# Ledger of designs, part 21: miniprotein binders against Protein EXORDIUM-like 6 (EXL6)

Target 1, 305 residues: Protein EXORDIUM-like 6 (EXL6), of Arabidopsis thaliana (Mouse-ear cress) (q9m8t8)
Amino acid sequence: REPPSQIPNGTLDLSLLWYGQFTPTQKERVHDFIESLNFDAKEGLDPKVSAWWKVVESYQERFEVKDIYRQKKSNRTVAPRIKVKVVRSYVDEKMKYGKELTMGNGEKLVETAIGNMSKVVPVVLLSAQVRAHGVGFCDGTCQHNALAKIKGQKEPRRYIMVSNPEVECPGECAWPFHTADKGPRGMTYQPASGEVGADALVIQLATGLADLATNPDLTKSLFKSETTPYNDDVKKNHESSSMYIVDPATKCTRVFGSGAFPGFTGRIRVDPITGGAFNSHGINHLKFLIPSIWDPKTKSCWTPM
Key: E = the ipSAE of ESMFold2; O = the ipSAE of OpenDDE; V2 = 0.75 times the mean of E and O plus 0.25 times the DockQ between their complexes.

## First folded at step 13 (miniprotein)

Design o2 (from n1 with M60L M61E I65K L89F; at its last look DockQ between E and O 0.23; V2 from the best seeds 0.00; counts 0 for: pae E 2.0 > 1.5)
Fold by ESMFold2, look of step 13:
Structure o2 (fold): chain B 305 residues (1-305), chain A 98 residues (1-98)
Amino acid sequence: as target 1 above (305 residues)
Amino acid sequence: DKITVTVRVTDEGRTKTFKFTVDSPEEMRRIMERIREIIEEMNPREVEITIHTSDPELALEFALKMAEMFRRMGFTEIYIHIKITNGKFTVEVEGERD
């Protein structure tokens, strides 16, 4: 075996499947958010969506890459970049399986999103009129990360499923753009895009991408190596896993700015033109409200502001 | 039950402070109009408005209405922060314009 001297930057290739009817704003918003994850140009406005994504990338530092690659000279001090790219976008506005999805036909949508691509992360986006059963939407969760058994494959595949919560549970899954269904009454703001569903989809997708990308198996798969730990139990790293939490974006649910507490988002900006709430900037000077994520360096929820 | 409002206006590094105390939340509309008048008279580049209240609905309403006032007055950077300490809310709304 010839170990490399460094772990290359990884790519997270997304295959999007849009199930049901979506507005142009909803589709554009999700696409623009994804493009903003790696937008770090100097002329861009701060705070950036990409700064948030760098916290996600920092989870790769859990691997002891020098041991794996038997590197003796240098220690990599920054995490490798994760380039997020949409490699396919498929639209099923006729809703092949109807508006009431079983777990089984939800997994068939995942299979469709994968197609014949062996290295993609399927992302199934459900429109507001679709109900997905068995995944906990609108009953404690607003996005779903799971494994699906794919016909003709022995290994299950990871996927993300999100739902536009605008109709079914806006108070649970579109907060702060709707008064909360449960808990203390708190802040209610206008969405920066002008559409509750569009900005709620971004929040849910951001949460799902962060939780998925910090998954140890995904992190290992982003490293290219002949000695990859994918076929091994990484036992010595198991004892140190207490520094990182499972599902670090979900851990920080409803935290959008510094000083957040139940019912209140934390520090926020108001768009002077539209009145919409935001905490970060992406491509084309677009303004986003994105959730926080547990930062392993500070051991607290990282917020853009 | 006392509501304390502090208005800090800053231009060219010079800050003036105005403080108001009222005994009831029903006077909030009058406080907001007083704040508008101060900003119109002094035309500052930076404004920080702080209110202390024990009423969570008033705290949110104040924050949103002050942010809207800043938008109408041409402020280009507008921030809201609501804090709670021992059941009392501190609402900070900041505006900057060039």
Scores: ipSAE 0.533, ipTM 0.831, lowest interface PAE 2.0, mean pLDDT 80
Fold by OpenDDE base, look of step 13:
Structure o2 (fold): chain B 305 residues (1-305), chain A 98 residues (1-98)
Amino acid sequence: as target 1 above (305 residues)
Amino acid sequence: DKITVTVRVTDEGRTKTFKFTVDSPEEMRRIMERIREIIEEMNPREVEITIHTSDPELALEFALKMAEMFRRMGFTEIYIHIKITNGKFTVEVEGERD
């Protein structure tokens, strides 16, 4: 089959569920980060959050799925863009299911985030007040990119769940803004936002989004059309290849710049005024520290810096 | 431990590089003043100072001082890069202005 001449850009419509109490800074930071993903300003300092997202988008090329290339220019193929937007935001400050979540309750939160919207990606954010051990957090990770079976739906829905670790397990998930529980103590930095929880939450969200957006299942869903069928055979071949990596951002946990090793973030920037650590720029010159992404071609973690 | 300081000044596509070796705190102060003089004289749009040392705290302190100097000089974009190179800490202070 001839590859399509043009594939439309994909869209990730996020439905956010804020479970618990969040500070204005935390909420703003999350929104600002999301808006930064597709903010391709010509002006501004490098590296950019948008450039990081372009790497996420480029995973389509890395899997050598020829059928999903947007444009063929000479010998270069351009992967379709993934536009990310928040289409719904729901706040549950009362924490309907309490602060101690079970897996079952977690699923209900996902359902709540979905609501009546069939095409949204639910993002469940857990506040610092929530004890998230019950949903599998604070055991090496504070985010999930997973599938949930939703009542009334035939197909499972992919969701992101993230937790603010600032109270429950800062040593697990808030590094480098908090001393790590394991490994060398290394250097710790200030969060660029001024709040550990906000910046840590963004790291988790960024990880989850990157892992979700690079997932072949999502790619299939985003670009599946009657006119441009997804080649399942190609997918199968890639899944068996060394080029297929599941959760590339998770794989590169705690790598934030070049030269990273246990206890060291790698090359990052520090704002001399605030002491805040960052490796990327978003909207309105906001500074973010975002995770690296595994590059299957180079077999290394790609970093903004 | 010897501290190596490299100063790169860029203006209108022209780059000049200055290298300094610091053996004492007193010398560090002298070098800082020299850097100030260089920047004032050249009035560059871009300045990059690289500090190589085994002492990250010292490097950071120096970097922060340089950053503050940049701020006072009217640089609008200032940031510090921290990395490890060849077993040594490298701190880069960059300043940009229109």
Scores: ipSAE 0.089, ipTM 0.552, lowest interface PAE 1.8, mean pLDDT 85
ESMFold2 (binder alone), look of step 13: mean pLDDT 77; pTM 0.733

Design o3 (from n2 with M61K L64M I65E; at its last look DockQ between E and O 0.36; V2 from the best seeds 0.59)
Fold by ESMFold2, look of step 13:
Structure o3 (fold): chain B 305 residues (1-305), chain A 98 residues (1-98)
Amino acid sequence: as target 1 above (305 residues)
Amino acid sequence: DKITVTVRVTDEGRTKTFKFTVDSPEEMRRIMERIREIIEEMNPREVEITIHTSDPELAFKFAMEMAEMFRRMGFTRIYITIRITNGKLTVEVEGERD
């Protein structure tokens, strides 16, 4: 069978708000991870961050090959390609709402990240100086993917919130780069970037993006174009899955490789130059540790290695 | 309280296996030096070290020390896997070089 010559594309536009003080490494690491979703690592460097993203994209597999080609007769379905773009990056080093966030001030940060843009996903990144407990971090949650009511809009907006956990709750949310609060003590790896907070933010963002991009409520906004074959009423449960699994990356929290169990990441690779732990390759020879994704067909976490 | 250590060295598709039994954690330093000697003498392109233990701190310490040894010896692909089976930990440290 012939693969499609053109696969439907969607764009996930991110508006980043950096709340508090971040190092250049933390900012660069996040941007480099996002670009690594869109562009393959060098041939031969596997597993790739972009291949991990293709697994995420597969949750949107609803486009029949005949619909893509318009002239092709086929029942086969394909997954779209989803480009992830940072369309705005805003920095609030002075922390307008202080270091102690409430739910209300958290929502105002989401509004700030949206700004004047009608079609973005706001991403709020909280620095290590911020106490994020008041918005639900450090109590079983290390990243937040939720809906916010936005002033002047009837529809709530999906947002991602992540927090550099290295001060407030490193043993809960910076693992495996910090000793865990529970389980075997001393089971830690070095972050590939050299900074605990930078690589923890990548894990949190990767989790949030995967959960967001697999959410069927976002399919319409990702692919609403004149020619897209998306059909809300007919293809809600795609042939490849009896149900979409809500938040499949969050469901695999703390799983990074095959054989993972509580307190242990699973299979991991060690950088021969720096000693940093990773499970995927990105652009510019960068190395990342990224989470697994729940696969409802196997009823287990899909792992990069 | 015995710890079983298996070392597999492979070159050009031919594998040689060495096995050690260690009665205490204190003997692990001597085993790691023996592993270093095997790798230096045989100059293999692939090494797999497996230990079985119920001690998670030993498992992780061993894994990290073997990975560091592989780094110093020029292995360019280094993997750590720690699994649990039947209530026991299996630690695998793999190294590959050209």
Scores: ipSAE 0.718, ipTM 0.894, lowest interface PAE 1.1, mean pLDDT 82
Fold by OpenDDE base, look of step 13:
Structure o3 (fold): chain B 305 residues (1-305), chain A 98 residues (1-98)
Amino acid sequence: as target 1 above (305 residues)
Amino acid sequence: DKITVTVRVTDEGRTKTFKFTVDSPEEMRRIMERIREIIEEMNPREVEITIHTSDPELAFKFAMEMAEMFRRMGFTRIYITIRITNGKLTVEVEGERD
């Protein structure tokens, strides 16, 4: 079968599980951020969250689309778009499994997030009340992009789990809105939302989403169709190449702008009224601080600023 | 450590640049007033202030105050950018108005 001339756009349908109590600001901030991913307003201020997401989308071009075009002897590469939508939102304020999560309970949360939907990406958000050490957080990271084996399903499901670190480990996961536990003491900034937990949560979510969306397993699921043949052999070759890295956002952790180094975010902007730090604009001119993404071509972290 | 403040004022394609060296926080206040006077006198559409210092707290405070000043003066687009240049913190405050 002739390879398609273009890979169709994909859609990430997110199912959110809010585990614990979240503030309205936290919930709104997450939703606003997600909506900002595909918000391409011409009149919008730069840099944009959507531009950041385009870099994420470009990974498909680099690994899959490029090879398809090469097969067709085309020099033009067009990356497919990845639309992100929240299709379900479930709140567990009572914390069915308690505030101290085990790995087993974590998996159950993923199951809950999936529910009866076979094609959703579960996103589990843990509130500040949750002790997430048991699921591997507060040890250098507060987000997971991972596979979980779900009962009744043959194939493991990719999920994102993120934690609000504002109480449990702000020094590890809330930088630059909180002083870092490790490294040089640099300047700390106010969160653009006014809540450390909200903005820190967005950073974790952004990292998780970027890592998930660039993962080959997900791309297969998104773009593999009868009409769009996915060449597994080509992918294997790319995985072995220096051009492919796993978790490009995680790789660029704590890089928020150009010139970043330990203790310094890099070039960022500060809201002139609130003093909140940001490096991108989302919907309705909302200001966000989002992580950088590894660019395998330049072998550097791509930053919004 | 000396603080360097550069003020660029642009109006109708003409740019004037003022450079100030400050040795103390008290002098910074004087410079702020001087900047105000410059802006009022020239009535520019665009102003860019660059603060180069090793004192981040001072720079940030100054930037926020200048931003507020810009707001009061009718600037509608105000940007504060923080970067490091030559090992020192550089804070830029930009104001634009129609």
Scores: ipSAE 0.601, ipTM 0.879, lowest interface PAE 0.5, mean pLDDT 88
ESMFold2 (binder alone), look of step 13: mean pLDDT 76; pTM 0.719

Design o4 (from n5 with I38E M61R I65K; at its last look DockQ between E and O 0.37; V2 from the best seeds 0.50)
Fold by ESMFold2, look of step 13:
Parts: sequence; C-alpha cells; structure tokens
Structure o4 (fold): chain B 305 residues (1-305), chain A 98 residues (1-98)
Amino acid sequence: as target 1 above (305 residues)
Amino acid sequence: DKITVTVRVTDEGRTKTFKFTVDSPEEMRRIMERIREEIEEMNPREVEITIHTSDPEIAMRFALKMAEMFRRMGFTWIEIHITITNGKLTVEVEGERD
C-alpha cells in the first residue's frame, strides 16, 4: 500500500547581524516581515505576505524533497512549507570593521553572523553609514546572495547581505520610495512605515530570501533534520520535476503589481492611515510593499496584486 | 496636450459620470478642486477617477494627489493603477469607503 503523503516541512534559520546604527522602526519592520512569512491563518486581510512566500516554497516542490521524506511510492510532488526563524540577532553599532567594506571585511561580517552555529543562514544588514560599493552594491545590485569562505570550514557558506540604501544609492535601491537615478523617473511613493530605510530594507531582504530559498543548493539544509533522514541517492536517481530559475525575485526587479512597466510599479494600494504604498498584508494587519517573484508555472512575474 | 478626466461616482447602486478637459498644467489645480467639490456634494461610497496623458510626471502627480484627497475624505480602500499602451498612460485611482 502507498503510505499517506505528508507535507514536507523545511526550516530556514537566520542569524542576523545589524552592522551600524538602525532605528527601532527598521528593526521592527524586518522582524515583522520575517514573522509574516510564516503567518498562514485563514483570518486577516488578503493578499498575504505568506501567499507570496508560497511561491518561493513551490520552487522546492520537486522529487528531491519527496525522496528526503522517503515517499518513493508516489508519483506526485507536494509543495512544501518552509518556516523562517530568526535564531540569533547580533548588533554591532560601533562597526568593528569600519564603514568602508571590502571583500575581506565582508567575509568577516559573515563569520560574525554565523558565530558558532553550523546550520544558519547569515544575514548581514548594513546601516546607512556603511559604504558597500567595495562588495558590489549600487552597480545593478541592491542585495547579495553569495558564497563566503569561512575560516576553519572546508565548504563555503551562502549568505545574504542587504544594505539600507538611504545614503549610498537611494535612486537605485530605494525605489519606489526615492526618485530613480537611472531609467524612467516615473512613480515614487511614501513608505508605509514612514521610513525609507525600513521599507527599502524589507524589499531587499525579501528579494534575498526568495532568491536563496528557491536555490536547489539549499534543499538539503532546508529539509534535512533529526526526524527526516536525507536520501543520499536523490541527485543520482531522479531529475527535478520543478524548473529552477536563477534568482527569481531579482528576475522581477521593480515589479510590484500587475501591469508594471519601466518607471511604474504596477497596481498598488495606498494605506489610508500612513499614506504609504503597499501590496500585501502581514501579521497584526501590517502592510508591506514586497517584490514580485518569477513563477515557473505561469512563466511570468507573480505579483501580490 | 489636452488631458481628459473622467470621474465615476457610485452610491446605493446609482452611478454618475463627470468629464473634464484640462488644456494646461495651470488648470490642473482648478480641475482637482472641482473634482473634490463634486465628490463632497454627492458623498459617494465609490469613486473611480481616470485620466489619459502622455506625460509621466502628470500621471504620477495626479495619482498621488487624488490618493491624498481620498485619504483626507475618509476613503479606506485606495488603489492606483497606471498602465501604458502605445506611449499613452492611463491613470486609474479608485476610492471606496463605508
């Protein structure tokens, strides 16, 4: 008899390093956004941040995940759930490695975010005081998913680095909350939190999380646990049934709603309380503007609205 | 270029439509004030304002000013949708309230 299928449960444990000075709003906004990814209750207002996250989760609807859960007797795949948790939050307001990042100092920040935790994804958040052009920011890139060689470890570690873009490149990386420096100078909006840096950080973090969690290289770390043995033969035995698109949120850069075109976000709502632009709802009726994600099923950018 | 503004108001199943023509940027403030006056007179639950323009700065400015007007008037659902077809922009701003 075929055993009952179970919904695979993955985890994405984040270790946050807050490098430089951040406002309470910036910290709260990021934490509330992360919690909103896990909020899939039937109550609350649509569209939900968690519905957006389900598009990310669907990238892991593949045979490799089924094999991890030992469901070989079924020809069906099941969309998994990926719970996102902040397991550490470290603050370095004095900026031990300085305000001007290099590739070497960037790796030291990743090491600091990892600490002694072997299975976390380090997330380095850079304050507005930090110049990050030395690690590639502000030249077509507003967040990084990259590999870092960590002292004492044989394999490199994947990390996310995001920057508060209010000072260094707001026209590139804080749009639509700042006039664009390149391309059409179309739409700008108010941030729902009242702080450009807070809502822009959420956009960049959302992009990085989506690009990272969809990556097949992360499948083992997402779904292997003490209670879910890894099937070491999965890569040799089956082709993935899901098509992977590299960095699917970055592929939909500057698309926030249906009908988007260069300089314009697409369909958007305005918060009657704050006047801020949003396209999704999170926990506690909070409102967020989040990016789109390439959806391989529709071969287009999936938009919250 | 001339800008055509269409305002559609709906209350208790009845819909009324107003049209305005703007032939200069200076007239835009007068038309926005007249739009405000019409909406306040009718006190509708739903308003949809549509403009067509080739100027993206006008499209952006109009959308944001109409959204702010809806906020001040107590609308709780406020939506902006700007699209482009053959170089011409269509701006739709919608307001709904209880």
Scores: ipSAE 0.692, ipTM 0.885, lowest interface PAE 1.1, mean pLDDT 83
Fold by OpenDDE base, look of step 13:
Structure o4 (fold): chain B 305 residues (1-305), chain A 98 residues (1-98)
Amino acid sequence: as target 1 above (305 residues)
Amino acid sequence: DKITVTVRVTDEGRTKTFKFTVDSPEEMRRIMERIREEIEEMNPREVEITIHTSDPEIAMRFALKMAEMFRRMGFTWIEIHITITNGKLTVEVEGERD
């Protein structure tokens, strides 16, 4: 089969499950961030959340698209776009499974998020009220990009689970909006949204989304078509390559700008009025602090600033 | 730890730069007033303040105060940048007006 001339754009349909009580600011912040991913305003201030997402999209070019084009002897590769949409939002304020989650309950949340939709990416958001140690949070990370076996489905489903760390482990997951438990005390900043939990949650979500979107499994799911053959051999080769990095955003944890080192975010901007820290602009000039992404070519963390 | 504050004002192609060394928080207040006076006198369209210090909290507080001052003075574009320059924490406050 002739390799396609181009890989079509993909769509990432998110199904959100809000587990617990969230503030309006938290919900709005998450939605605003997601909408910012594909918001390419010409008149917008730099750096942009959308530019950050373009870097995420570029992973397709680096690992999959490039090889496809190489087969066609083309030196020019165009990375496909990944459009991100929220297609479902479900709120469980009562916390059906309680505030202390087990792994088993976590899986059930994923199932709930999926519902009857076969093509959605479930995103489970845990409120500050939830104790998420049982699902592996507050041990260095507060987000998961993982596969879950879903009853009735042959193939495991990739999901994102994120936790608001503002109560349970702010020192682990809310830096730089909270003093870190480990490492140099460094500088702490105000959240741009005014709520630590909201901005910390966005960092976790951003990390999860970036890691998910750069995962080869997702690539296969997004771009596998009858017209776009996915070469498994190419995947294997890339996985063995030193250039292939799993979870590139996680790898660049706590790097938010150039010159970052333990205790310092790197180059960052601060809102002159609120004191809020940010490194990118989203929709309606909203200010966000988003994580860096590993660049396998430069072997460094790419930062918005 | 000495705090170094560099102020650059630019208007119609003319640039004036002045530098202050601060040894105490009290002196910082004095310097802020002096900066205000200089800006008012020159009435520049652009102002850039660079703060070098080992104490990020002091730098940030100063930066925010300066930003507020800029706002009150009619600057419509104000940005604060934090970076590491030559191994030292640098906070920059920039203001621009029409």
Scores: ipSAE 0.407, ipTM 0.788, lowest interface PAE 0.7, mean pLDDT 87
ESMFold2 (binder alone), look of step 13: mean pLDDT 73; pTM 0.691

Design p1 (from t37 with Q65M E66L I73E E76R R79E R85Y Y87D D89E E91T L97F; at its last look DockQ between E and O 0.01; V2 from the best seeds 0.00; counts 0 for: pae E 24.2 > 1.5, pTM E .623 < .8, placed apart)
Fold by OpenDDE base, look of step 13:
Structure p1 (fold): chain B 305 residues (1-305), chain A 106 residues (1-106)
Amino acid sequence: as target 1 above (305 residues)
Amino acid sequence: DTVKITVTVRVTDEGRTKTFKFTVDSPEEMRRIMERIREIIEEMNPREVEITIHVETSDPLELAMLAMQFALEMARMFERMGFTYIDIEITITNGKFTVEVEGERD
């Protein structure tokens, strides 16, 4: 099938599973951030979370453009908009599988997050109480964008799992709100929300969402019922292409603005009253610190600032 | 390796702008400059104040921290002085670290 001149707009329906105890601030911060992704207020302060998300969305265009060029059929495509919506929120405060998670238990959490919904993206959030080392966290990362085999489903499901690192490994995953364990101690800032765990969690979530949304598999998942512009062969080609990189947000870990270097976030803004660091505005002028995204064209991390 | 910290204070009132430049070599000097800036603002009673801390160094991290601390203190001072809009922006380009503190009031 001839790829369309534009990829239709899609919706990313998130099913959230809150595993453990979360503060109201943490929950609110996550929700506010998600809502900020598609909040395009003309009168809003720059830079915007929504602008950041547009960059994420542009990855689809890049893939399509490349594919189209390969086919020599068209030279222009329009990137789809990806609307992100929370469609389900489930809380497990009792932590059914305990505080120490295994990989197997992690998968079960993903299953729980999915429930009976076939088209949702499960997002598993682990509270600070959870020891997430068993699922691969606190070893350079506190988020996963991965595939899980779900019982009863033929195809694996993409999921995001994020951990609040404020207790277990703040030095790895809570910078710049906590001193870094590796490298220079660096500059530290206050979280804009007032809670380290909340803002750190948002960084992880943002990373996971960006990595997920830029994955070619997303196109298949979002547009399964429609004409999919990508086939398996195209996907493989994209993965080998200079225009594609796996986990572009992860690649730009700890880069929050231009001019970043070890120990410095890069260009950033600070709320003078709270000391909170931010590089973007969301809904209701909420201030967020969000990760940079790798730009394969420039071979650099794109930053909101 | 020349380390240079320059603090530029620009005050604007009714279209009139006055600029002050200070060289900072130590934290103690930063405090002194802060007090001087206070005096300037009190005397001139400007509606707009812009402070730029420019750091040129091969190792900007330590000095950046110092600059940031200074900026925060200045911002708090602005708040106490009745500035209703206060903003801090930190930038670095090609080894040049800059902190900008802006205050506006009616």
Scores: ipSAE 0.205, ipTM 0.658, lowest interface PAE 1.9, mean pLDDT 85
Fold by ESMFold2, look of step 13:
Structure p1 (fold): chain B 305 residues (1-305), chain A 106 residues (1-106)
Amino acid sequence: as target 1 above (305 residues)
Amino acid sequence: DTVKITVTVRVTDEGRTKTFKFTVDSPEEMRRIMERIREIIEEMNPREVEITIHVETSDPLELAMLAMQFALEMARMFERMGFTYIDIEITITNGKFTVEVEGERD
């Protein structure tokens, strides 16, 4: 049939809006994480943040295989790259709409992040000063990857919204850097950056970016196609999970390493000097704790470690 | 490790009712179902909403997680959309659960 709409191959341009007051560490951490997605030098410590991003990029290969299965063959053996770039950063430290956001002024922030740019992904970052319950945070949701209706545009726009959870809901959205207060409680660790909010924002942003880049059209899943041949019926118990892969990073929520289960991150490391927990390396030898991503080839959560 | 989810959304405005029905077979699609419900309510702007979700699962832990997640998200969504009356019933019996949500606003 006809191929679905996709996030463009090549570059993912982000327009950041910082709403409220953020520490330098929080801003640096987010920018360093984004740059680390593109850092794939032969040198540097492994596992790399970019290796994690390559799992996201591999979803493009699954789409292309589906298309050529119904058309001509292709000998392309590597997934196209997705370079992530910040093209604008806007700061609203005075919080134009106050500390208690509603859905309406949340949408206005998305519009502000878009500005006059037609091909950007707006990313709204809410500081710890913000009570973001009015836009859906802290009640089972720690980041948004969604569509917004924008005045004057016939197509809705994709956006990511994240909220520093260290004040409002650290027990829900800052695990493992804070004790969980709902659902599975578990082991806690120190943030590698030294700030709970900075590393929680990275987890939220990583999750939103991965979900957006693998499935940017929230109305239709690109991965509804069968991923396993119909040659073995003894494996029926797993077919439904392999068939429907929506939001592959959200699907692996609270999984950070191999062997994870509710209350346990899985295998991760602790920096012996700082005490900070991490599972990946980025630019400038920085250490990050990033979420897992569902890997359709292994039918499990891909973990950095 | 199988699940069947049937969602019926009934929106009513001035006595006229329209029904939407969805069936999926994976819990991974729950977030998309919740977003579709949000989109229907935002687009139709109804005064009354009734939502019925029937879930059948072979995993009791999965059933508990789905019930808690759905109830919390629906309550918050209705409050944000300005519903002033919200009634949520969750029935869990023998590997099945049903969530019935009723909302009214002016």
Scores: ipSAE 0.000, ipTM 0.101, lowest interface PAE 24.2, mean pLDDT 73
ESMFold2 (binder alone), look of step 13: mean pLDDT 73; pTM 0.703

